# Ledger of designs, part 7: VHH binders against Ubiquitin fusion degradation protein 3 homolog (ufd-3)

Target 1, 271 residues: Ubiquitin fusion degradation protein 3 homolog (ufd-3), of Caenorhabditis elegans (g5ees6r586to856)
Amino acid sequence: PLVPVPDFYIIGLAGKGEKAIAKLKELNEKQDAFQLNPDQINGLEELFVLPTSSNYSSEVTQSAFEMSLQWPVEHLTPVLDFLRIALTHHSLNSYFCDRERGQELVGRLIAILVSDPADVALKVLVCRCIANAFSHPVGRNLFASTELSTLAPLVVRQVLNEKTVLQMSAATALANWSLALLQQSEQCEQLGPKEDLLRAILNGIESVDSFGYLGEDAIIRLLQALVTVMWGDASVIRLAKNRNIAQIAARLKDAVSNDSGKNIARDIVEM
Key: E = the ipSAE of ESMFold2; O = the ipSAE of OpenDDE; V2 = 0.75 times the mean of E and O plus 0.25 times the DockQ between their complexes.

## First folded at step 1 (VHH)

Design v2 (framework vhh_vobarilizumab_d1; at its last look DockQ between E and O 0.14; V2 from the best seeds 0.00; counts 0 for: pae E 4.3 > 2, grease 26.3 > 24.2, placed apart)
Fold by ESMFold2, look of step 2:
Structure v2 (fold): chain B 271 residues (1-271), chain A 120 residues (1-120)
Amino acid sequence: as target 1 above (271 residues)
Amino acid sequence: EVQLVESGGGLVQPGGSLRLSCAASGFTFSDYAMAWYRQAPGKGRELVAGIYSGGSTSYADSVKGRFTISRDNAKNTLYLQMNSLRPEDTAVYYCAAETSDLYDSYFDYWGQGTLVTVSS
């Protein structure tokens, strides 16, 4: 079953990795105060060949990110691509998503999305870093504790972009976020966070005239996020019904032909 | 050199059918999400239908149930089957390919377009 989200999605490499490595080296030569040395570059390169199951961590690799994350924003694309992979490793996730470093990271990601860069790749990789942060508990806790009124609307806005790769990356981040909040609420009875995520999603999509330009897989991820955040929670379900979720779900259902997507939309109505 | 060449447009009466084709060359077709866009006279270009590299599809609300997008990866060809055509479907139809290459210039490839006219 696709709902509730069955497990946290991990967004792996779509390409060969060689382009990210080559771009990192190219941009590294343009740095002054934060130029990486060969050992640091080698530490980053190993991330592309290590299996996700390995618990890779090294002080050299940590220092490589600490330096390269300070590069100008227009040079961050390959850095974020390496960070996206790093967040899939338990020890690196715990390191970068801890209380202090995690708050700095979230602030950096917010700043990039607020600036609305013309470079779609930056926005894609921000969304992929967010999605992959949920693969381990420290990252889940970081983003589940983040103010949803700030970051979540920025991510929802990316779902509505015309580029299918950004739609999918953003919707996957929302699906993971929904699962993290669902799991958090099962461990502690506290109202608020799931309602806030639901409101952010609905605020972003309720006035959209047509979902026909969205990729079908991105719509399925968005439907998964909606069902998951509502799952088994009468308060969240009441909020959704007050916001006319049945009509929104019907409009999303009309934008997919796939039976999986139609079934999820039906699940929303029947909750 | 990347090429997208549309064909199959023409004049058709309301309620009729057309099948558009887009022949692709110069890239690994099976790796790309593909789409049909259209532009009516005096209007902006709008998405009609899309198909991911894995085969999942999407449609604009105005064409859902009447149009079917498909691809033949063995022939490097994208198709749009248009049924129950209406005068508001009159437009130049464009084939487009999205790339997943984030590290070179991120770009979409576009064809030159094929005209579809739906009138009595």
Scores: ipSAE 0.049, ipTM 0.409, lowest interface PAE 4.3, mean pLDDT 85
Fold by ESMFold2-Fast, scan of step 1:
Structure v2 (fold): chain B 271 residues (1-271), chain A 120 residues (1-120)
Amino acid sequence: as target 1 above (271 residues)
Amino acid sequence: EVQLVESGGGLVQPGGSLRLSCAASGFTFSDYAMAWYRQAPGKGRELVAGIYSGGSTSYADSVKGRFTISRDNAKNTLYLQMNSLRPEDTAVYYCAAETSDLYDSYFDYWGQGTLVTVSS
């Protein structure tokens, strides 16, 4: 069963991080301020050796991020790659997403997406940081309570980018966000954030002439996000129907060949 | 080293057909989305057709129904079957591979291109 989103997706390791480590060291040598010492570099390297979701945290690793996140935006690619892994660890997720530091993290991610950097890797890794922030309760609470009118449209724009790796990373972030909002609404019966996320998605995709350029996996993730944000919520479903979601879902269905994706889209058309 | 080598271009009469091939090496071909782009004289490059790692395909409206993109993962080869060719299809055709490598300065890998001329 793919809907509602069955669990939070974690964008984990594809390898041992050798390229990320090499690029971090290369860019570290170019820093005039906030240069990492060898202990801090080793603290970041350990993140690629540890099992994902382990309860890892150290003060030297925290200090390495506090220093390296101050680097120029064009040098942040390996830093954000280490950060997305750090966010899968309970203690580091709590450290970056808590009441004291969470607003700074969100503001930093927004600033990068707003700057619309030419380097697609920066946008990919921002979306992966957002997706992985949902792996633990503190990150879920931060992003479920974050002002969606600013961040959500920026993430939706990335789903519509021509690069399939960016589409998938952004769609995964939206899917996790929709699940966090669903779980939050089941606890406190607040509907505003779900409606805001739905509006951001529909506003973005309404402008698209054809979904044929989107990767099939990204479309399925997007469909999961749409169903999950509407799940069991008559008011959100009514909003979606008033926004012609049936027409949009029919167009998404035409862009997928996978039976699972077609079935999810058909269910939206028929609701 | 990532290499993409296009072949199959040539001169053809309007209404004719050509099949383009792109031989890929230096990466795990089956993991990556592949595409055909073209560039007509005096114009920018435009996307013609794409095929994703999972096999789903997309086409520009101007070629839909006439062109077919396909891939052979065992041979690391991408194809473009072009039918009912028009003078407007005259262009250099480029094979492109997307990459998940976030540390390369070049996101998309490009071939050198193959010329297709549709003329009487």
Scores: ipSAE 0.159, ipTM 0.512, lowest interface PAE 2.6, mean pLDDT 86
Fold by OpenDDE, look of step 2:
Structure v2 (fold): chain B 271 residues (1-271), chain A 120 residues (1-120)
Amino acid sequence: as target 1 above (271 residues)
Amino acid sequence: EVQLVESGGGLVQPGGSLRLSCAASGFTFSDYAMAWYRQAPGKGRELVAGIYSGGSTSYADSVKGRFTISRDNAKNTLYLQMNSLRPEDTAVYYCAAETSDLYDSYFDYWGQGTLVTVSS
């Protein structure tokens, strides 16, 4: 059946990353213990010029990430920006999202999201990394198996941030997350993860009186996340209804002018 | 390329009114929050008013009840209606937009500013 999210969103494939590269180099000069060498920097730069279809993989690039991810948190902005691109490549996705490395990555992302004071840029990039991790099976499996009670609420909180760029990034991550869970459930008929994600979303947004401060695209992505996680699942739908999804959908609908968004909200109510 | 161009500034007497405009281009205007900032001589830049994509507004206490921020998404234009102007409102007024460029200052695009002078 056709769902509102037909495919996984990929963030940031446009642009040459000139600012990211410049910032990376600038911050690299400040590093003492984990300074990148020229080859490592070049390996990272290649990520912005190579198409995803090239399935780029390099030990030098891997090493570059392993070193730079150890930088102080406040210096991770360019590193995460490169990482979000890396995660769109199949081989690198597998490398970063596989088993122990994947768990370490998730831990780092969570640490950034819970940090206070948190840099908005870092939060945006964390969400973008999460979103892009879903571009391949290993990343899908990693985040689908991750404890939703911890990470999902954190992402939902970002959707409600005043910064539109963070709203969109977080909502995109949720949309991809929902799609991944939907696809997995079709294979294994596990209801738990979908319910957990739905609960996380609802817990985060149910108390919001007005969504007028959200960008329309973020609202649409959020609606897509909701409708996708509910799609074809009577149990999840029932859970949503018991949590007054109709009223929530109505508020979201009121905050969006786009007919596509309104239609999704209507579909949620009619489920 | 994102561009913000302010207009409407000038000299006005105390108690007078001005309407500032900000023409936006290079991004989906309707999806982003917009804001007016101002910087008086010798002072830091301060938020004057903000408007979200859905139309919700916020104001600094100093301008509340006197200034009104609004937007026309069809025209990609942000407005600031300033009534009952005071000498302390004298400043360069800047239009700001959120950006997806994480390497720009505070994730905002800025216009060049328009000078508002309130003097008798």
Scores: ipSAE 0.062, ipTM 0.446, lowest interface PAE 2.1, mean pLDDT 89
ESMFold2 (binder alone), look of step 2: mean pLDDT 82; pTM 0.824

Design v3 (framework vhh_vobarilizumab_d1)
Fold by ESMFold2-Fast, scan of step 1:
Structure v3 (fold): chain B 271 residues (1-271), chain A 120 residues (1-120)
Amino acid sequence: as target 1 above (271 residues)
Amino acid sequence: EVQLVESGGGLVQPGGSLRLSCAASGFTFSDYAMAWYRQAPGKGRELVAGIYSGGSTSYADSVKGRFTISRDNAKNTLYLQMNSLRPEDTAVYYCARETYDLYSGEFDYWGQGTLVTVSS
C-alpha cells in the first residue's frame, strides 16, 4: 500500500465534518458566481459518512466540486477539506486526476501554494489533497507526470514552515510522492522524475543548519521520502551522495529521538 | 474554555537560569502536544521547543543543550528549563497547545506570554 496515506477517520458524526459543512454553507451564501445548490451541498456532505475504503462518485458531487473549486482562494478551505476526502475514493480520484481535469487541478493547487500570504489552513489542505491523490493509480500517474520543477519545491517549502501541522502534511505528501515514483520506476525504469524530486527536496533543505524546530513525525516522513526515492537506484544514490546527503541526514538524525527516524537517517548516512 | 497561563519570566543575568511554567485548563492536557514559542523585539514568533503527547521533544538549534522542555500531566503543567541564558534569548515566551482548527483561523491556543530579559 501507499505510504504514508494518513490514518484518519472520515465519518462525519462529530467535529471536523460539522465545521466543514457549516463553513461551506456560510461561504456558499457569499458567492456571486459558482454558488452551490442544495443538492450539490448534500453531495459533498455525503463524503463524510462514507468509509475511506468506499468507492463513491456521483454527477452531483462532481458538479459541486467543479463549481466550488472556482471560488476565490480565500474561500476554498471547506472545499479543499471535502476534496481531500473525495480523492480517497477511486472514481472521484479518477475524475479529478485524469487527463482532462488533472492539469487544471494541479494548476489550482499551485495557485494556492504561491498565494502570499495564503492561509496556513489552505496550504495544509493542498498538501493533504496531494497526499491523498496518491491513494489511487490515476492520481499517482498525474503527479508522477507533473512538472516537478514547479510543484515539488512549493511542497518542500511547506515542510520548513513554523506550523507543525503544515510540516507534517507537506512531508506526508513528499513521502507518498516518492513512493509513487518508486512504484512507477519498477514498472518502466524512469530515473528523471526521481532525480527531480530528490533535487527539489535537497535544494529546499540543504541550507538548513538545524531541523530541531520541525516536528519529529515530519522529519521521519521527510527521511522516508529521501530513502524511498533513492531505493535500489544507483544513479539517484550517486546524485544524493554528490549533494552531501550524508551531512543533511546527520542533521535530520540529530533532530529525532525515536529509533525509526534514527535508523532511516543512519541508513542514509552510511550509504 | 481553553486557558494557558505562563509564569516564571523575569530579569536574569547572562549565564543564569529560569524555569517557565504554563498552567493549562479546559482540555485533557495529556492528549495534546505542547510547545514554547518566543518573540524577540523586532522579530517574528519562532518555535523554541515542542513536546508531543507521546513524549518526544524537539528544540531550535539555538537552544539545544541549554533548554529542556518537560510536562507534568498530573498537574496539567508545561515547563521550560532555561540554562546558560544569553542576551539573545530575550523575548516574550508563549505557551501553545498544538491543535487543529481550520475554520477558526487558529491552529494553536496561545497563552498571554511571559517576558524574559537577559541583561546585566
Scores: ipSAE 0.082, ipTM 0.434, lowest interface PAE 4.0, mean pLDDT 81

Design v4 (framework vhh_vobarilizumab_d1)
Fold by ESMFold2-Fast, scan of step 1:
Structure v4 (fold): chain B 271 residues (1-271), chain A 120 residues (1-120)
Amino acid sequence: as target 1 above (271 residues)
Amino acid sequence: EVQLVESGGGLVQPGGSLRLSCAASGFTFSDYAMAWYRQAPGKGRELVAGIYSGGSTSYADSVKGRFTISRDNAKNTLYLQMNSLRPEDTAVYYCARDEYDILTGYFDYWGQGTLVTVSS
């Protein structure tokens, strides 16, 4: 079945990243500070030839990210594209998401999401980075323990954007987040993180007059996130019922035409 | 809306071959990069092969030399030719699209998947 989320979604790559590499080199030439040297650029290029989920990590590649993440927000699109790939590699996921560096990463992603609202590509890539951070335990621990009051509402806002690619990237991040919280709660007791994620989702979608503009796949991922965060947890289910989730799920059901989405929404209505 | 429908899965003996197809609709197929993913029972999702809109391809090391990804833009169809199949290739195979062709590509599954079981 589709619920709870059956496994973490990974937003992978195709080809050798020629477009991202070309854009990185173009923007690198414009940098007054934190300009990458040729070895650092080569270290980032290597990410596209490594097997997905490899344990590859090098000081040069780490250094390239430490420098390029300091670039102006408007130049970060290729950097974030490399980062979302790096996060699928175990050692780089651990490097960026550990106790020492993880909070700085979260702060940077928040700063990007509150930038110019017209930059869809940048926000898509932030959501892809968040989604892929869940591919390994260290990233799951970071986001499962993250302060949800700031980041989660920003991701929910992206689910409601008019661009379907942003909707899907953000909904995928929420689905992965919900699964990470569910798995962590099965291993040990969590106080509040599942309720915080549920509140962020419901607060965001309550503001929507119509879901008809949302892509069906994004609605399904959003429904998966809602069911998964409530799964087997009486207190979270009670919070959702008190927040009128049945009415919200009925409206999502009306916005989707395929049976999978309708069935998940119906299950929520009938809770 | 965007739809990707996988087909061609089934039961096959070790050393056998299968060809998977993905029928795409709801977008201009030739403008987008495409990929095949798989998920084995009890395991995470793995990118198997990708193909850019321009025709460049990439493969996971586990399938390189055995699998071939290709596309027919006139038919809006993506293919995965799987040769020399092994029991560890047993998985649900998913077709994915890069919706916006943003830089390196964004791939997630869009279809229901097709089951491939390799066993005697």
Scores: ipSAE 0.016, ipTM 0.212, lowest interface PAE 6.3, mean pLDDT 83

Design v5 (framework vhh_vobarilizumab_d1)
Fold by ESMFold2-Fast, scan of step 1:
Structure v5 (fold): chain B 271 residues (1-271), chain A 121 residues (1-121)
Amino acid sequence: as target 1 above (271 residues)
Amino acid sequence: EVQLVESGGGLVQPGGSLRLSCAASGFTFSDYAMAWYRQAPGKGRELVAGIYSGGSTSYADSVKGRFTISRDNAKNTLYLQMNSLRPEDTAVYYCAKDSYEDLYTGEFDYWGQGTLVTVSS
């Protein structure tokens, strides 16, 4: 089944990352401070050849990220490309998302999205970092405990962007977020986080004149996020109904041709 | 305004050679990776060869050893030397300004009009 989200989506690798490595090296030569040495660059290159299930942990690789994340925003695109891969490795996910470093990571991602850079690739990679952070328990805990009122609206804005790749990356982050909050709520009775995520999504999409420009896969992923955050929760369902989710879901249904997507939207309308 | 103008295409017999040129203007040519793509009749576009700003090159398996990509930064010109041409090399060949960001947008910064290469007896 497609709802609730059946497992966390991992935004995978297309290849060995030759272009990302080349761009990283190009921008590394332009750095006045925090320039990477050859060992640090090699540590980052290893991320493209290691299985994501490996118990990878390298002080050199950690140091490479601690240096390169200090680069100017306009140079961060290849750095975030390596970071999204690192977040799929258990040990590196724990390193970046733990109590010591997690809030700094979140703050950095917020700052990039708030700056609204013209570079679409940078926004795509921020959303992919968020999505992949959910691949392991430490990252799930970090984002489940993050102040959703600040970050979630920024991610929802990316779902509504013109570029379908950004739409899909952002919708995937929301889908993973919804699953993490669902799993967290099954362990403890905590109010707030699921309602905050639902409010962020509805606030963003309710003002949209037409969903026709959205890619079908992004619409389906967004529908999965909506159902998952409401799953088995009477309070969240009541909030959604009061926000006229049935009308929004009907409009999303009209923008999708896939039967699975239409069925998910229909279930929300008939809720 | 970025402009890419391809030339050098034509009709050749199997085993023949052609040299394609791409004249670039409107950007700092030496700062960008450049690439050659092709589109055969009824097929999608495929990457043929790429050259990075530092001179490193890459080739599709189907052309490796037969084609050579090169650049002249002083002339803002990209070249593709095509040797041992085969009927399956028949396609419109496109010069492209190749950016890392294309991996995330699914589009190229700019494409030229293309030059037709026909390999037939």
Scores: ipSAE 0.089, ipTM 0.438, lowest interface PAE 3.4, mean pLDDT 86

Design v6 (framework vhh_vobarilizumab_d1)
Fold by ESMFold2-Fast, scan of step 1:
Structure v6 (fold): chain B 271 residues (1-271), chain A 122 residues (1-122)
Amino acid sequence: as target 1 above (271 residues)
Amino acid sequence: EVQLVESGGGLVQPGGSLRLSCAASGFTFSDYAMAWYRQAPGKGRELVAGIYSGGSTSYADSVKGRFTISRDNAKNTLYLQMNSLRPEDTAVYYCAAYVTSEDLYESTYDYWGQGTLVTVSS
């Protein structure tokens, strides 16, 4: 079943490692202050060899990120690509998302998303970092609180971008966010965050006349996020109905040809 | 590698019709959104109509009900059927494609054709 989101989506390593490391090495040569040494570069390369589920921590790899995250924003594309991989490893997720470093990470991601104009590759990788942060409890805790009110609307904006790769990355982040909030509400009741995410999504999409420019997979991820945040929660469902979700879902249904997407949208319309 | 070639422009009387074509090559045409833009003398470039990979269409308010955008994925061709033409429709019409690699380290570009002139005058 596609709803609620059955498990956290992990945006993995396939096919991108060679180009990421080549670009990292190229941009590393242009750095004056925060240039990586060969051991630090090898530490980052190691992330592509380790399985997604591995528990990995290395002082060398941590130092490589500490240095490279200080690079100019226009040089961060390969750094963020390695960061999204690092966030899938339990120890590195804890390192970046804990109480000491989490707010700095969030601030950096927000700064990139509010840049206008920002490089689309940077925005894609920010959304992928957010998506992968949900792979472990520390990352889920970081993004389940106050970051919803500031960060979620920025991610919803990216779902509506003209570039399908950005749409999909952002929609995946929202789907993971909705599952994290659903699981958190099952462990200890906390209605505010689910309502905040629902409001952020509906505020972003309610005025869109046609979703036909969105990739079909992104629409399905967005529908999964909507259903998941409402799942088994009469109060959140009532809020959605009051926000005219049925009409929004009807427009999303018109934009998909896939039976799965049509079925999810129809179920929202008939809710 | 990516090329867009427009054709079908010309001189037409007010109230007349023209059909523009855009032949696309160098990318998987059916996967990408396509659009028609125009640039009138002394003005900036404006969006006229768009058609998305999913098949839905959008139109500028000034042409809605008069122009129809369509695509033939088997022929890699984009069309714009223009009816009830007005002097204000006089412009160079450009075919545009949003073509990007899924690979973040490859070049990403918006591609434009060279344009085809449409003149509406009595």
Scores: ipSAE 0.068, ipTM 0.431, lowest interface PAE 4.0, mean pLDDT 83

Design v7 (framework vhh_vobarilizumab_d1)
Fold by ESMFold2-Fast, scan of step 1:
Structure v7 (fold): chain B 271 residues (1-271), chain A 123 residues (1-123)
Amino acid sequence: as target 1 above (271 residues)
Amino acid sequence: EVQLVESGGGLVQPGGSLRLSCAASGFTFSDYAMAWYRQAPGKGRELVAGIYSGGSTSYADSVKGRFTISRDNAKNTLYLQMNSLRPEDTAVYYCARGETYYDLYTGEYFDYWGQGTLVTVSS
């Protein structure tokens, strides 16, 4: 891939949603409270039929998420799978990521990332929801704020997880985050958020003994995030140099064989 | 139902060439990274070459410059062109869809592999 990140990555539908809807219906029957009615289930099913670029919103679909997001954490897998698709629709992104509801959403995603025991599927879907939230302006504003210092370290931890599917989902979220911060800095002053994201990334990776266990695509997304958050910003670049980013980038370069990844890492080393 | 079917293996002399094919079905081929692995007698599986959905490629050091991985998304087919074959290239070659498929709903990890095609390099 190119740098800075050329456009927001969207983690869309790959294959059929049949397992997601079947699991949603199974877990719905186990709910004592916040059980979905047939209209609400139908409203969620329609998300797998609609094109990603369409503007879709309905009160029934909104209500279905308001109910199902209250389910126990261990039952949220299909709910978050539907939510990641919903966030790619402009109207639903605006609804869930606005100032009032967005804080509730962020709190729920944080709760899942710190839940015990570790559940790979839920953490994957949280990272995919964060990644897809950046597909529209309201989601970008929600996640690309100064309050980033609470959530970003949790996402960086997922990049370093042993499971490659989680690494990739988390690294994609960081790449989108870096682009959102870059775009905001072009429209107004941007003093804290870019430095906060850079610090979160460097704090997470500086103590890693080897990057060889990381998937190559995840490393490339991580390198894109690092370059993009530094792009054209002397203060952020100075912070990165003081944090010894050249040494970290050289080690990431050793963990990739793709020319694109090696070129991005080389550019960081040579800053 | 995901299916990967390899073909093109056979017996060749050292220095010879073979082209392997993998016919994929049951998924949107263009959305997935694809790879060739091999397993020599009595040894574990090793990655030979990978190709990402965007077309970028990677190779094991032992085959770089001799093997070329490619794909034809219109035909749902993955290829491995093998040149300057050596006795140590003797192995069963497997087509694989990415590294690992993780099923969110069962928590199971699946490597979708073909049945393999035998390549024997012997004089």
Scores: ipSAE 0.062, ipTM 0.497, lowest interface PAE 4.2, mean pLDDT 84

Design v8 (framework vhh_vobarilizumab_d1)
Fold by ESMFold2-Fast, scan of step 1:
Structure v8 (fold): chain B 271 residues (1-271), chain A 120 residues (1-120)
Amino acid sequence: as target 1 above (271 residues)
Amino acid sequence: EVQLVESGGGLVQPGGSLRLSCAASGFTFSRYAMAWYRQAPGKGRELVAGISSGGYTSYADSVKGRFTISRDNAKNTLYLQMNSLRPEDTAVYYCARDLWSGSYRYFDYWGQGTLVTVSS
């Protein structure tokens, strides 16, 4: 019996953000265009002081992101670290993910994921921004849209990266995405996006020679994404079976020692 | 405060058409998924049609091909165009705002409802 994830994962604060704040200030001094003023920097610093999931937004904080997101790619690491936290706040999530700004946000995240050579740290933060976008309804609605077909394969690629922190961040984003699509399908019977996400995951992983290099937690999140997108949907389950998901799940099971992960994989094999 | 106000219900003969409207206020309408539900006499509420903030639509099998859900974000209004109406479509129709929560489906605000009677 498949069991979907019970709630969205939130990738929260690691300390008070002193390193991110220091790096933001350092890189801000190097900006010729889009340099932040002291009020804008203070607005971003407040994000690390407020409780996760609190309602926080101000015009100054919004303008700080509008300016700093225009910085060169090599300077974006602290900006995206602030953005991932901002997306956990209801009003800022709504601001960035709404119909006016959402497509620009998605386009920016895609541009970073396809850039070569984008730093692993930058790609980690993109995946964390995607994961945290699902913490509120507006972000869920944005990522449940038609642009899934472009972004999802790029996120799946990050699950397969050699760095475990990137694997985990990307797999967490996929697990949240799966839950958002499940909730939307129960409400609006919008089933096409579930098949698209399943296809993106299977296309990425079906040809992988070995899963042994993947972190166990990332494999468990990936398995959770698979069961969640298939749960209660005969059409999606049929598509997965036709793509030999049982064989893929058996190989993922062999790559985990955790009983929880083995049990999820077994449930996929036996469905 | 959030308000949803339905209108457009009435008496119509089998095979006829009606257009329902739902005027939304007190929230940013364009950011939320919206739905139409109905409740026939002596029965529970059933989902008729849904529309996401991204414009994707879904329909109950019983109304697919006959009903069309749409939205006008400039007017903060949700619509349900009902064609080829049948006696079994007789119900109070409710507009609902949708909240995405875990694995639990929750509608946090409902309108007062508008009665649709399909009879000869």
Scores: ipSAE 0.000, ipTM 0.099, lowest interface PAE 20.7, mean pLDDT 82

